Miniprotein binders against Uncharacterized protein slr1840. Designs and how they scored, part 32

Target 1, 371 residues: Uncharacterized protein slr1840, of Synechocystis sp. (p73408)
Amino acid sequence: MRQILIAPDSFKGTLSAGEVCQIALDVLAPEFDCVAHPLADGGEGTLEAIANNLDGQWQTVRVQGPLPDQTVDACYLWLPQEETAVIEMARASGLPLVPVGEHNPEIATSYGTGELITHAARRGAKQIQLAIGGSATNDAGLGLLMALGWQFLDSQGQSVGWGGQALGKVAEIIPPVLNAFPQVTVLCDVTNPFYGANGAAQVYAPQKGADPAMVQRLDQGLRHFARVVREFDGFEINFPRAGAAGGMGGGVAWALETKIESGFTAIAKLTQLEQAMAGCDLVITGEGCFDHQSPQGKVVGGVLELAKKINKPAIIVAGQCQLSQTVLPNVLKIFSLVGPDMPLEKALQHPQTALKKRLVQVKQYLIQSQN
Key: E = the ipSAE of ESMFold2; O = the ipSAE of OpenDDE; V2 = 0.75 times the mean of E and O plus 0.25 times the DockQ between their complexes.

## First folded at step 11 (miniprotein)

Design r4 (from a2 with K12Y D30K I34T F37Y E40F R60E L80K; at its last look DockQ between E and O 0.01; V2 from the best seeds 0.00; counts 0 for: pae E 16.1 > 1.5, SAP 75.341 > 70, placed apart)
Fold by ESMFold2, look of step 11:
Structure r4 (fold): chain B 371 residues (1-371), chain A 82 residues (1-82)
Amino acid sequence: as target 1 above (371 residues)
Amino acid sequence: DLEEQIRELLRYAEELIKQYKELTEQGRHKEAQTVLYEFFLLISELRYLALWLGNEEIYEKAWELLKKMLEIVKELEKQKSD
């Protein structure tokens, strides 16, 4: 009799958000009327979650990969009804595209992501949702901007080239002749500034393959680029979030006058999560948090905040959960996949079985709570 | 004249492929790398123009030239490593 919204994140490394929804639908029927609303936070899996919610058309484009000698077939999601394209930079310029021994943010380029943006604009997109997580790059979006027609020249009047190594060479900025860009929103939850001790290079370049000497060169390149941008039009590029994706947050904010939104907020708006939740009596959300000390993710947190805002009770199903029921007043109960009857190793080996087992318990709880 | 500019740029891209191959085979690797980066920039401009104007023929031609260059790079890197 109750209508239940199933609004999870993926269980990263084990189950997609769509798979979590399907298992929940299968287990909870026929006793409960469930509505699937798979979500993401702007990272990997974002396009798939949106495609499960909206009638979209996958577009595959051959673009420049992160390495200069690499091409990739990159997908984005075209939403014709919304006149919106959803683009994950990681599909064109992402770290997973780089072979492990070849990680190098000094040469990795964001150019292919710019090619996706141009293709979407030609398709008729009036809005672009650009998810920038998982990048291989530390080029401040120079590659992306070059694909949009920007020129960055050194002191000899030559192109500065690709990658983070190019930032320190920039002497002249020439904007494109064709400036008809759709509205771009960057999906970003990272708050790091452009450069400095907490900046893009110092904090994130090591995981992209930078040794300490390279980190210093990349940080100095970002500082130099920030100075050139300030001289060009007065823009102060070193603000919070500007360091996201190797400086992409700052670069596109400056050049494209983009707005930056949390990934969850943007996806929730696009998929009309609030409207869907308002039509339900209860929300089940969850994530695959299998690290004992990790806090709840942005999808679960965002769903719970919305549920509280519109006075809807919630149930959490997670891999392991450090939050207690008493800390979250709208949360009726928390179910952890891992427990005495389902050790961590078994849950990781058989994630569908582990989730199904807990969802049966959720079903039993809900049936009993009606009495 | 945009059509004339497109033909010039495509011809130049093909010329850069030839230059890269010749320089690499001559052992002039620093010069070859410069030509390779110029080619990638040019192909980027052609892709941008093609996508913005909705010209699929230019886009496919630019992709064909990029594929040709990448095969040459791969082949010449293989000879170097042997």
Scores: ipSAE 0.000, ipTM 0.190, lowest interface PAE 16.1, mean pLDDT 84
Fold by OpenDDE base, look of step 11:
Structure r4 (fold): chain B 371 residues (1-371), chain A 82 residues (1-82)
Amino acid sequence: as target 1 above (371 residues)
Amino acid sequence: DLEEQIRELLRYAEELIKQYKELTEQGRHKEAQTVLYEFFLLISELRYLALWLGNEEIYEKAWELLKKMLEIVKELEKQKSD
């Protein structure tokens, strides 16, 4: 009897990776030995995907929200066996937490994310996985670092305050007295440098509420901060991935001497995906591209690359898959949720039904391939 | 064809630019902001895909569209202040 690993991403806004796994188990488990392994890319649903794979404890902390006058109840995942905290910065400093019309990356702060890190450290975390997708901020992680005891002073010796507006005012950097922090790994999939045409402000600040003039100010702030950091310790913060989450990638990498890894790679390691896949005969992965966004997710790509590396066959179940031309040789078949028998509108309205229908076809295909 | 899909998404991004302009000109600012947000998310993802695929042409096209939108936003904001 073939053992199947079910390692999907979330179907953006419709089904969690866990729900996809459950539906797949319901369809395939009577005929095949199936193992569920829900994945994420460090974006939305990352904590839930990890919680489904590992024995984790949810921690809720009241922290500073993205706006100065805002507090939020943010949760992170504590993994006691691994002594690891998994933190999504979006739970404290995320774009969805900002009311419509109040998006302002000049004032939005990452301070609450630093409070989560502090709480995790106090809980005994030796490692922190920090997912930095979905930020409201362009503060280069200044707020986060301030919550960890860093001081950033202006030319008058006063605190620069919060938000992207603070970056251009930094004249002096004072590190924390206690710098014994857990090892932080930043989960990031963007390659944007810290500043410039492809930098944090120019690329991502507009979606956070920046007008063109604000984008220019924020980019100048990032450039200034990069210079001050270089003068402080010689560190060059303008490297690929430094621009992630409005420069938080660079700021955290500098201040905490951390690694930046792809979200998929970090989650795959944490959840032991390679070991799970090695024990299986086939991997089924998938993603939901129901919106006009990415036709290929990082999770699916990562799973396929891993499957290729260890010579495992793969099946893809995707929302709207036109990936036929980028198929790796080890991909047996691609099943699209949307098809002649399932219009897009119906798939969007009934994603569970659409997925179940395709999984039945996967089952039939697998049974036929054994004969 | 993934390349064809990406081309369709680029065309959709161009349509979002037109919609943003039209909505803004109509005074439908809330809807215009929604379109703008959708555009930025789309362009970000397209650029990521282009990098992942090693397709410089798609990356450059997405970047050009981003510049175009930013120019339009700038121009329309100036018109509100005047």
Scores: ipSAE 0.000, ipTM 0.205, lowest interface PAE 14.5, mean pLDDT 87
ESMFold2 (binder alone), look of step 11: mean pLDDT 80; pTM 0.743

Design r5 (from a2 with I34Q F37Y E38R E40L I43F R60E K67I L80K; at its last look DockQ between E and O 0.43; V2 from the best seeds 0.00; counts 0 for: pae E 10.6 > 1.5, pTM E .777 < .8, SAP 74.958 > 70)
Fold by OpenDDE base, look of step 11:
Structure r5 (fold): chain B 371 residues (1-371), chain A 82 residues (1-82)
Amino acid sequence: as target 1 above (371 residues)
Amino acid sequence: DLEEQIRELLRKAEELIKQYKELTEQGRHDEAQQVLYRFLLLFSELRYLALWLGNEEIYEKAWELLIKMLEIVKELEKQKSD
């Protein structure tokens, strides 16, 4: 074994993908040639994971926050070689930016995310990767589109304003005069449609501060907006993934004529994961909880699928493993941080120590397998 | 003349900021909200024009006006809660 690729996800709430890589390097690099390749799913830590893999430049700009009276300093990642900006909408329009007790998806706006896109365009971005997790909004991306020059008017020719409350008022759509925006790719792993029982409002608005009555209003607004869009250009906005980030997935896909891709797939392409993996003999991947859903579309699942495709063996290091019996092709072994020697509580309190301890066992296993 | 258009938009933006403040002070909140929304549309237009012209100065000026408006909004909302 000559080279090991270390390609983990974050261990949710405990260790970043970069931290996992560093601990793995500290344990394994004295004995093995190791390459760190931290990954993300387009959720939290996406920018940091990409910045660790590529020569990225952090851009900090002041933008509109999720509340109408709020400004925030938001950062995005500029990749000058790839002429690509990576933007997390949560940095401008995210739930954590809203003060406790002020969560209101009828008022919250995505406008600041549109400003980030504008700044990226000014930097010369040809491509924008837009991660849309962690939103405070249910505005179908209206605010974002308004920041890009779209106008949404009511039956009286007045602006519908901002937030989810605006959706039900839209009577007229005016596109920007000049559509010279970079190509936007929306990163999303959810499959929710735009509206209905599984739609944006019904599923995600409650966690954004919506009561049951507000959820109904927001869903009605989404339904109304979908009709107006259909009447405007014939586009059917009620498709799988359109409900992401309170309908922003659908709104951006419609207005910017873009695709919604899985976060892993986009990041794997951007960071050239396949090329890196092709150069190694073994892949070590991992996440916080390896469950029955992990093989299906998560970072670890994506890594394993790729490893299988190119005939690379893999090792999984998970915080918790619920699938101890699931033998995936090319998976040599699964290591769980939690075990008889490491109770869950201790692993949560000392994740670095728990990971290091398990990586020592990985090291021992690898040494023994070479003998 | 694009320069004249930009100058007019900037003038209108300043006027809308003043109108918002006056309306709010008069307790005409619904009308003030409409002025804010018109301002936001105008701001978007200014930014758009700035991008196309590659004029960073105009973009920054538009941004300064937005910040000024939002600061006024925040200040006046605090006064209502007192």
Scores: ipSAE 0.486, ipTM 0.806, lowest interface PAE 1.3, mean pLDDT 90
Fold by ESMFold2, look of step 11:
Structure r5 (fold): chain B 371 residues (1-371), chain A 82 residues (1-82)
Amino acid sequence: as target 1 above (371 residues)
Amino acid sequence: DLEEQIRELLRKAEELIKQYKELTEQGRHDEAQQVLYRFLLLFSELRYLALWLGNEEIYEKAWELLIKMLEIVKELEKQKSD
């Protein structure tokens, strides 16, 4: 009996990775022995995908929101067996928490994300996986670090305050008294440096509400902060990926001596994807790519690369995905939700039906290939 | 010992809120701004220590003081525009 690993990303905006897995299990069982392994890339759905794979305990903490007068009840996932906390920055400091018309990265703070980290550390976490997508902030992690006990003072010995506006005021850095932090890994795929033409402020601050003048002030603040950090302990903060989440990548890497990793890589390690795949004969992966010009996402690409590495055949089920001259050596067949019998509009309106229809075709393909 | 230090920090935070309000009402805005910055530094220390101690009561008290300060700041800025 053929064992099949179902390892998809979410079909963004339509189906969670867990829902995709459940539909596949319903269609392919009992004829095939299937193992669900929902995945994510460190963005939308990351905590839920991990919770589907591992015994986790949701932890809810009342923390500072992105706006100074705002509180939120934010949750993270505690994995006691792995001694690991998985934290999504956006749940405490994310752009969706900011009311329309109030977006302002000069004010928005990452303080609440730091409060989640402190809570996890108190709980006994030795590892933190920090997903930083969807932030409202451009404060280089100043708020986060202040919540961990760091002090950032201006030339008069006063707190610089919160937000991106504070970066240019920093004159003195005082590390916390309790200087014991879990090992933090930042999950992101953004390659931008800390400042400059391709830096955090110039590339990402406009979508967080910054007008051109504010972008210039934020970039100048990041440059100033980089100089102060270099004077403090010699750390060169303007490296690739340091600009992630308004400079959070650089700030955390500097202060907590951690690294930035691909979200898929970290999640695959945490959920033991390679071990699960080695135990199966075939992998089915997929994503909801309905843009006919987009390349495949990080989850599908990562699953395919792993499958190639350990000589496992793969099937792809995707929304409407057109390959951009890539080589797919271990892919047996690609099934698109959109096709002659399922127009794009109908697939978007009824994604469960569209997916089920294609998975029935996958099932028939697999049964025929056994002959 | 540490709980006594936290109680003193809470008392000082309450004093800073009062000072901010008084200075702002007197038109001494530069001095009020310095008091606000000192409050933010103290607030961060209080919340950090409360979370590490696992003391929910102190954590919530520090939060209540921040909200009180920010409401005062917002109200006084609104009066200025009027």
Scores: ipSAE 0.000, ipTM 0.455, lowest interface PAE 10.6, mean pLDDT 85
ESMFold2 (binder alone), look of step 11: mean pLDDT 78; pTM 0.719

## First folded at step 13 (miniprotein)

Design r10 (from r3 with K38E W40L L41Y L51F K67E V73L K74R; at its last look DockQ between E and O 0.82; V2 from the best seeds 0.00; counts 0 for: pae E 7.2 > 1.5, SAP 77.999 > 70)
Fold by OpenDDE base, look of step 13:
Structure r10 (fold): chain B 371 residues (1-371), chain A 82 residues (1-82)
Amino acid sequence: as target 1 above (371 residues)
Amino acid sequence: DLEEQIRELLREAEELIKQYKELTEQGRHDEAQRVLYEFLYLISLLRYLAFWLGNEEIYEKAWELLEKMLEILRELEKQKSD
């Protein structure tokens, strides 16, 4: 065994994918030649994961925050070789940017995310990867589109304003008239439709500060907007994934004629995960909690599927493993941070120490397997 | 003339900031909100046009106007919390 690919997800709430890679490098080198390949699902840590794999330049831009009275210094990643910008909408329009007690998806706007796209276009981006996790908004991307020159007018010819409250007021749509922005790809792992019982408002607006009455208004707004869009150009916006980020998935897909890809798939392509993995003898992957759902659509599952496809063995390092010995055929062993020597509470308090300790065991296992 | 249109939008946006402040000071909040949305619309359009025309001066002026409006909004929010 000459080369090991270290391709973890973040350990949610404890360690970034980059930190996990660094700890693994520190433990496994120099005995093993290790390549760090931090991954993400298009949610939190996506920019950092990409920046660690590609020669990226951080760009900081002052933009509109999620609330009308807010400005934020948001960063995005510029990839000069790929002429690609990677943008996390959460950096401009994210839930964590809203002060406690002020969460309001009727008012929150995606406008600042549109400003990041504009800045990326100015920088010469031919493509934009847009991660849309962690939104404060339920505006179907109206604010974002307004920043790109779209106009949304009410029945009186006035602007509908910002936020989810604007959706139900849209009577006229005016597209940009000058130039087109670069191609945007939306990164999204949710399958929620635009509206209804499983739609953006019903599922996600409560966690963004919506009460039941607000949820109903927002859902009605989404339904109304969907009708207006159909009347405008015949597009059916109520498709799977359209409900992502309060309808931004649907709104951006419609207006910018974009593709929606899974976060893992897009990141794996962008960072050339398959090529990196093909050059290695073993893959080490992991996440905070490996459960029965982990093989079906998380970063770890994606890595394992790819490893299986190209006949690479894998090791899983999980914060907590809930899976008994259901060993995927290509998985050599699963290591849990939590064990007899590391209680859960201690592992949560000292995740770096817990991971290091477990990686030492991985190292020992690998050495023994070579003999 | 697109440049003339941009200049007009800029003037309108400046006037809307004044109107918003005046309406708010008068306690006419519903009307102020309408003015705010009109302002945001004009600024969005202005920035878009300035961007694609490569008029950096107008683009920055539009940003300055937005910042001015945002300052007013923040001041008003502080007054509600006091």
Scores: ipSAE 0.413, ipTM 0.785, lowest interface PAE 1.1, mean pLDDT 89
Fold by ESMFold2, look of step 13:
Formats: structure tokens, sequence, C-alpha cells
Structure r10 (fold): chain B 371 residues (1-371), chain A 82 residues (1-82)
């Protein structure tokens, strides 16, 4: 009769959150009644996790890719009952869409992400959950905003164009007259400010292809844009989280008067994680962290904190975890995929086998704890 | 007024495509880049206005113009490798 909620993150690079849930359902049934609740933190796998929890319709739209000469077919998830669209920026403007030798945040644009928002609005969306992880861009969302009708003009009254190169040219901002777009919430888990030593350009532009000189130009562009925004309406764009996705967090928060929310928090609310957990006797959560020194992920941490809040016991199944960092009062036991009987290399080569082995141990533990 | 503005923007976008191609063929790449930026901005406005009006014809025209420019860009990138 024991009901168990299976609420994992993906095991990055090996198993999706849905696959983890399916393996757990297969192993624990029929002895335990299990409910699958795959999760994500606003990054990889977010749309799939939501689609496993809610009745959604995939929408495929041809949009502008991150490079000016590129189009992509990008998908987003339409949730008719919630009148909500869930959009992953990376599917239209993401770094994986750019060939390695062509990474350039000075030209990469977020325009295609704005096109997805426009499409969702025409579809009837009242709300948009925008996950901004994995971007190729450092344009502060200018491309996205231009797709929504914003104009950014230089001192000669001409368009500043696309990419991070445009930020330093902005002299005039003209907002759209027709602004009946849905409410946008940005899903973001980094805390970096818009510019400066810990800002978007300094911290993240190198991995998007910026050399040191380009990083300085991008940071200077962000500083200039922040000044123009302040002169325009007094908004201080250089706040924590504003630097996410090359300044997208700040740009959209400013222009669309929206909030930046933790990816896990937004997904947990949307999928009604608390209600699902309240109906269970036990929660099993986990992640595929195989780096010994990596901290506990946001999904696992969020699930554990919620379980503690509503007095639910929890079991953790992880790739390789820091046991001393993950011990909470309501955690019954932690199972690591990597151990003496499952070396790291073997677990990476056979992740389904490694996970199944540990879930069998979880099952045995649960049966024995009733005796 | 609004409808007239949209028709003017469409005509300007078509002209910018031709200007871009001509300038690129003449080797005037700095001027071509500025024309490309203006084109991309006009397409942004056109797609936004098409959304607000619910006008599929304008939306399709703006998409067609964007694709035409993108094909010109792809053609020029191919010529670099030739």
Amino acid sequence: as target 1 above (371 residues)
Amino acid sequence: DLEEQIRELLREAEELIKQYKELTEQGRHDEAQRVLYEFLYLISLLRYLAFWLGNEEIYEKAWELLEKMLEILRELEKQKSD
C-alpha cells in the first residue's frame, strides 16, 4: 500500500528524468505504488519533464537561429489548460546550435526566441515560462525584444542590429505601442549581475567563443546599455541574476516588467510537485552527478527541502554524491551509483544497469525496513 | 496610417534586400552590413505588427523576405569556401 513519489532530475549525459522514473517504476512495482514526477531545473530536459506531467502539445516553428544566416526548427510546449507556453531559449538561440568554429556572442542573436514568444501569443498563451539556459548570445535580449516590436536605434537614428556588438551603439529606445503580449517569467538559477567582474560577459562569454578583447567589448556594451536604460526610465538593470544568458535576465525583466524565478521553483509550481508529494509516504529523488566534488543539484536540493517542509521521508539515488553535504533530518538513505561494486567508468558506460542495481537495493531496503 | 506604415515597411524591406545584394557584389561590405542591420530591424517590426493585427498575409510576407535575405547570406558563405 505504500505510495512512493519518484521525483528525479535527469542523469545528465546518460538518462533523462523520464527514463529514471520508468526504471524506478519497473523495479519497484508491483510491491510499491509509484507515481512518476520527472523534474528539471529550467535547463536541459525542462520541456520533456513538463510534458510528462501535464497534457501538452508540442509546437514546431521555423525561426531565426543564433547566427544571422541560420534558421532552425524550434519546439516549445503549449499547455492549453494552463494557457501557458513553456519555451527553452536554447532551442532557438542556444550554443549547441552554433558550429564550434563559429561561436561569436558579438553576432549571435536571441531573435528566434522572440519569434517563439510571438507564435505562442498567437496560439493563445496568457503566460510564458522562458527557460534561458544554454544561450549562445550576449545581446541582453535585444534580438528577442526586437521580435516583440522594440526598436533600438543608434545616434544616427538607424537600427543597432543584432548581437552583443549592438549594445554599445544604443542611443534611443522606442518601446512597442502594441504590447498585448503574455506575461513572461524568466527561469534562471545563476546569480550573476549584468556587467562587471562577475557579470555576464566576464564570467560566461568566454565559453560562448569570446576572446579576452571581445569580453571587454561585450562588458563595455552591457555597461553602456545599462546607462541608456537608466536614462530612459530610471530602471537599474545591474541586479543579481540580470546577467543570465548574456544579459537576457536583465533585459527581459526591464522591458517586459517580468520576474526572474528559479527554474526548479517555477517547474515545481507548474507541475504541482507539493500536491503530488503530499499524497505520498516517501519520496525518491536523484541526479546524475558523477563529479565527486560537484555540489548537490537544484532539483535534488529543492525536492529535499520541500519534503522536509511537509514531513515526508526521502531517499536519494545519485551518480556520486557528497554524503556529508546531503544529510538532512528526513533523508533515510543515500545510494550512489558509483561505488566499490560499480566503478565510475562502468556506471558511465552502463547507466541504466547501474541505476537499476541501486533501485533494487532501494526496494530491498524498503521491504526490510518494514520488518 | 498603421496599414500604410506596414506597406511602407514592406517596400523598404524589399529595397534593403536588393541594396544588400548589390553592395555585397560590389565588395562594399561595411555598407552591406549596415543595410543588413536595418533589414533585420524592419523584419522585427513587421512580424510584431503582423502578430498584433492577426494578419497572416503580412506575417507570411515578412517571413518570405527574411528567408530571402538568409539565402543570400548562405550563398555568400558558400562562395567564401569556393
Scores: ipSAE 0.033, ipTM 0.539, lowest interface PAE 7.2, mean pLDDT 86
ESMFold2 (binder alone), look of step 13: mean pLDDT 79; pTM 0.740

Design r12 (from r2 with K34E Q38R L40M Y45E W52F K67R K74R; at its last look DockQ between E and O 0.69; V2 from the best seeds 0.00; counts 0 for: pae E 13.7 > 1.5)
Fold by ESMFold2, look of step 13:
Structure r12 (fold): chain B 371 residues (1-371), chain A 82 residues (1-82)
Amino acid sequence: as target 1 above (371 residues)
Amino acid sequence: DLEEQIRELLRKAEELIKQYKELTEQGRHDEAQEVLYRFMLLISELRYLALFLGNEEIYEKAWELLRKMLEIVRELEKQKSD
């Protein structure tokens, strides 16, 4: 019987990657033997996707939330066999944790994310996979680094405090007393530099609550911090991807000597996607993109590249997709949830029904291809 | 060395809580906010050391101090909103 790997991204805002897999399993059985391998790109849903693939232990830790007067019980995934912790910064320092109307990247802190890293290190982690999507912060990782024992002092020798507002005050950097932390890899796919027209503040701070004046203050704070870092040890922090998560990418790369890697690549390696795919005859992958037309996403693109590498055919199921089969030589067929028989509004109202309808069509296509 | 540092941080945290209350009661709000930020940084260093060293009692003490400060902040905010 034909064995099919179901390796989707989430359909953001409608269906998790796990839900997509379950619907596919339900529709394609018993005629096809399916293996679920839900994926993520380092953003929302990353821990759940990994937990569906690996025997992990959820760890819940009381940590600092994004606002100074806020604590949260944040969880991360401990993978003891891999000696690896997978941490989503958004669970401790994420925008969803901030009440509507209280969004303020000048005060929001990444401190709780640093507390999760410290806890994981104490648990025995040798590696950290740090997903930085969905942050509330524009503090360049200062809060995280302070939780790891770094001190950032103003010209009077006093701590600069938390939040994006602190960046412009930094005059002196003091590394931590205890510097024995796991190797950290940051999962990120954006290319924004630390500051400037395409930098963290200009591009991302508005969605975190910054008005134009605050954006300018945050950008100037990032520029100042970059100068202080350069003076401290010569590190040039304004590199591509450094602006991710309000400058977190740059801050931790500098201070913790992290790598910034594609979220898909790191997750695919951790969950052994290549091994799973090698054991199947065909791959079904997919993504949601209901609000606009775009090129294939990072998960879909990565799955298709791997499938091509090991000579596996692929089928794409997506919310809306403009790509043709001729552009993607290993793709047998593309199914879009939105179409003449499923208008956008209906698909958004009933996403499980829309997906099931297309998966029935996939099933029919596969049965016909066997004859 | 580290034990002495932890003890000093604990004592300083209590001092900052008292200072915050006094400054706020005197209407010196800008100074009170600066004290609050200094407290948050001090307590973060304490939590870091406690977690890294595996000292659960100090970790809980640090959260106790944070809770105490946050209760004071909430109480004073409630007085403003009256």
Scores: ipSAE 0.000, ipTM 0.275, lowest interface PAE 13.7, mean pLDDT 85
Fold by OpenDDE base, look of step 13:
Structure r12 (fold): chain B 371 residues (1-371), chain A 82 residues (1-82)
Amino acid sequence: as target 1 above (371 residues)
Amino acid sequence: DLEEQIRELLRKAEELIKQYKELTEQGRHDEAQEVLYRFMLLISELRYLALFLGNEEIYEKAWELLRKMLEIVRELEKQKSD
């Protein structure tokens, strides 16, 4: 065994994917030649994961926050070689940016995310990777599009304003005068439609501070906006994934003619995961909890499927493993941070120590397997 | 001419701030709200153009105007609650 690829997800709430890689490098090197390849699913830690794999430049821009009276110094990642910007909407329009007690998806705006896109375009971006997890908004991307020069007018020819409250007021759409935008790819793993029982408002607005009455208003707003869009250019915005980030998936897909890809797939392509893995003899992957759902769509599942496709063996290092046996034939072994020697409470309090301890066992296993 | 457009937008923004204040002081709240929406649209356009042109001065000025408007809104809302 000459080279090992370390391709973990974050251990949610404890360690970033980058930290996991660093600990793995510290333990496994120099006995093994290791390559760090931190991954993400387009959620939290996406920018950091990409920045660790590619030569990127952090850009900080003062933009509109989620609430009208907020400004945020938001960061995005510029990849000069790829002429690509990677933007997390949560840095400008995210739920954590809203003060406790002020969560209001009728008022919250995605405008600051549009400002990041504009800044990236000015910087020379030909492509935008837009992660849309963690939104505070249910505005269908209206604010974002307004920041790009779109106008949305009511029946009196006045601006509808910001937030989910604006959706039901839209009567006229005016495209921007300057329409030369980079190609946008939305990173999205949800399949929610734009409106209805499984739509943006009904499923996600409650966690953004909506009461039942507000949810109904927001859903009606989404329905209205969908009708106006259909009347405008014939586009059907009520498709799977359109409900992502309070309808931003649909709004951006419509207005910017963008592709929607899974977060893992997009990141794997951007960071050239398959090429990196092809150059290695073994893949070590992991996440906070490996369960029966992990093989179906999470980072670990994606890595394992890819490893299987190209006939690479894999090892899983998980915070907790709920699987007694590996279901995947290419998985050599699963290591759990939690064990008889490491109680759950201790592992949660000292995740670095717990991971290091388990990686020492991985090292021992690998050495023994070579003999 | 984008520069001319920016100058005109700045002028209009300042005018809308005055109009909002005057309308609100007169108790014409519905009309004031309409002015506020027009202001928000105008600031959106101004900030977009500023970013597109890479004009940080204009971008910051747009923020200043927005902050000024929001301060007025907040002050006048407090007066209604009193």
Scores: ipSAE 0.016, ipTM 0.300, lowest interface PAE 6.8, mean pLDDT 87
ESMFold2 (binder alone), look of step 13: mean pLDDT 80; pTM 0.751

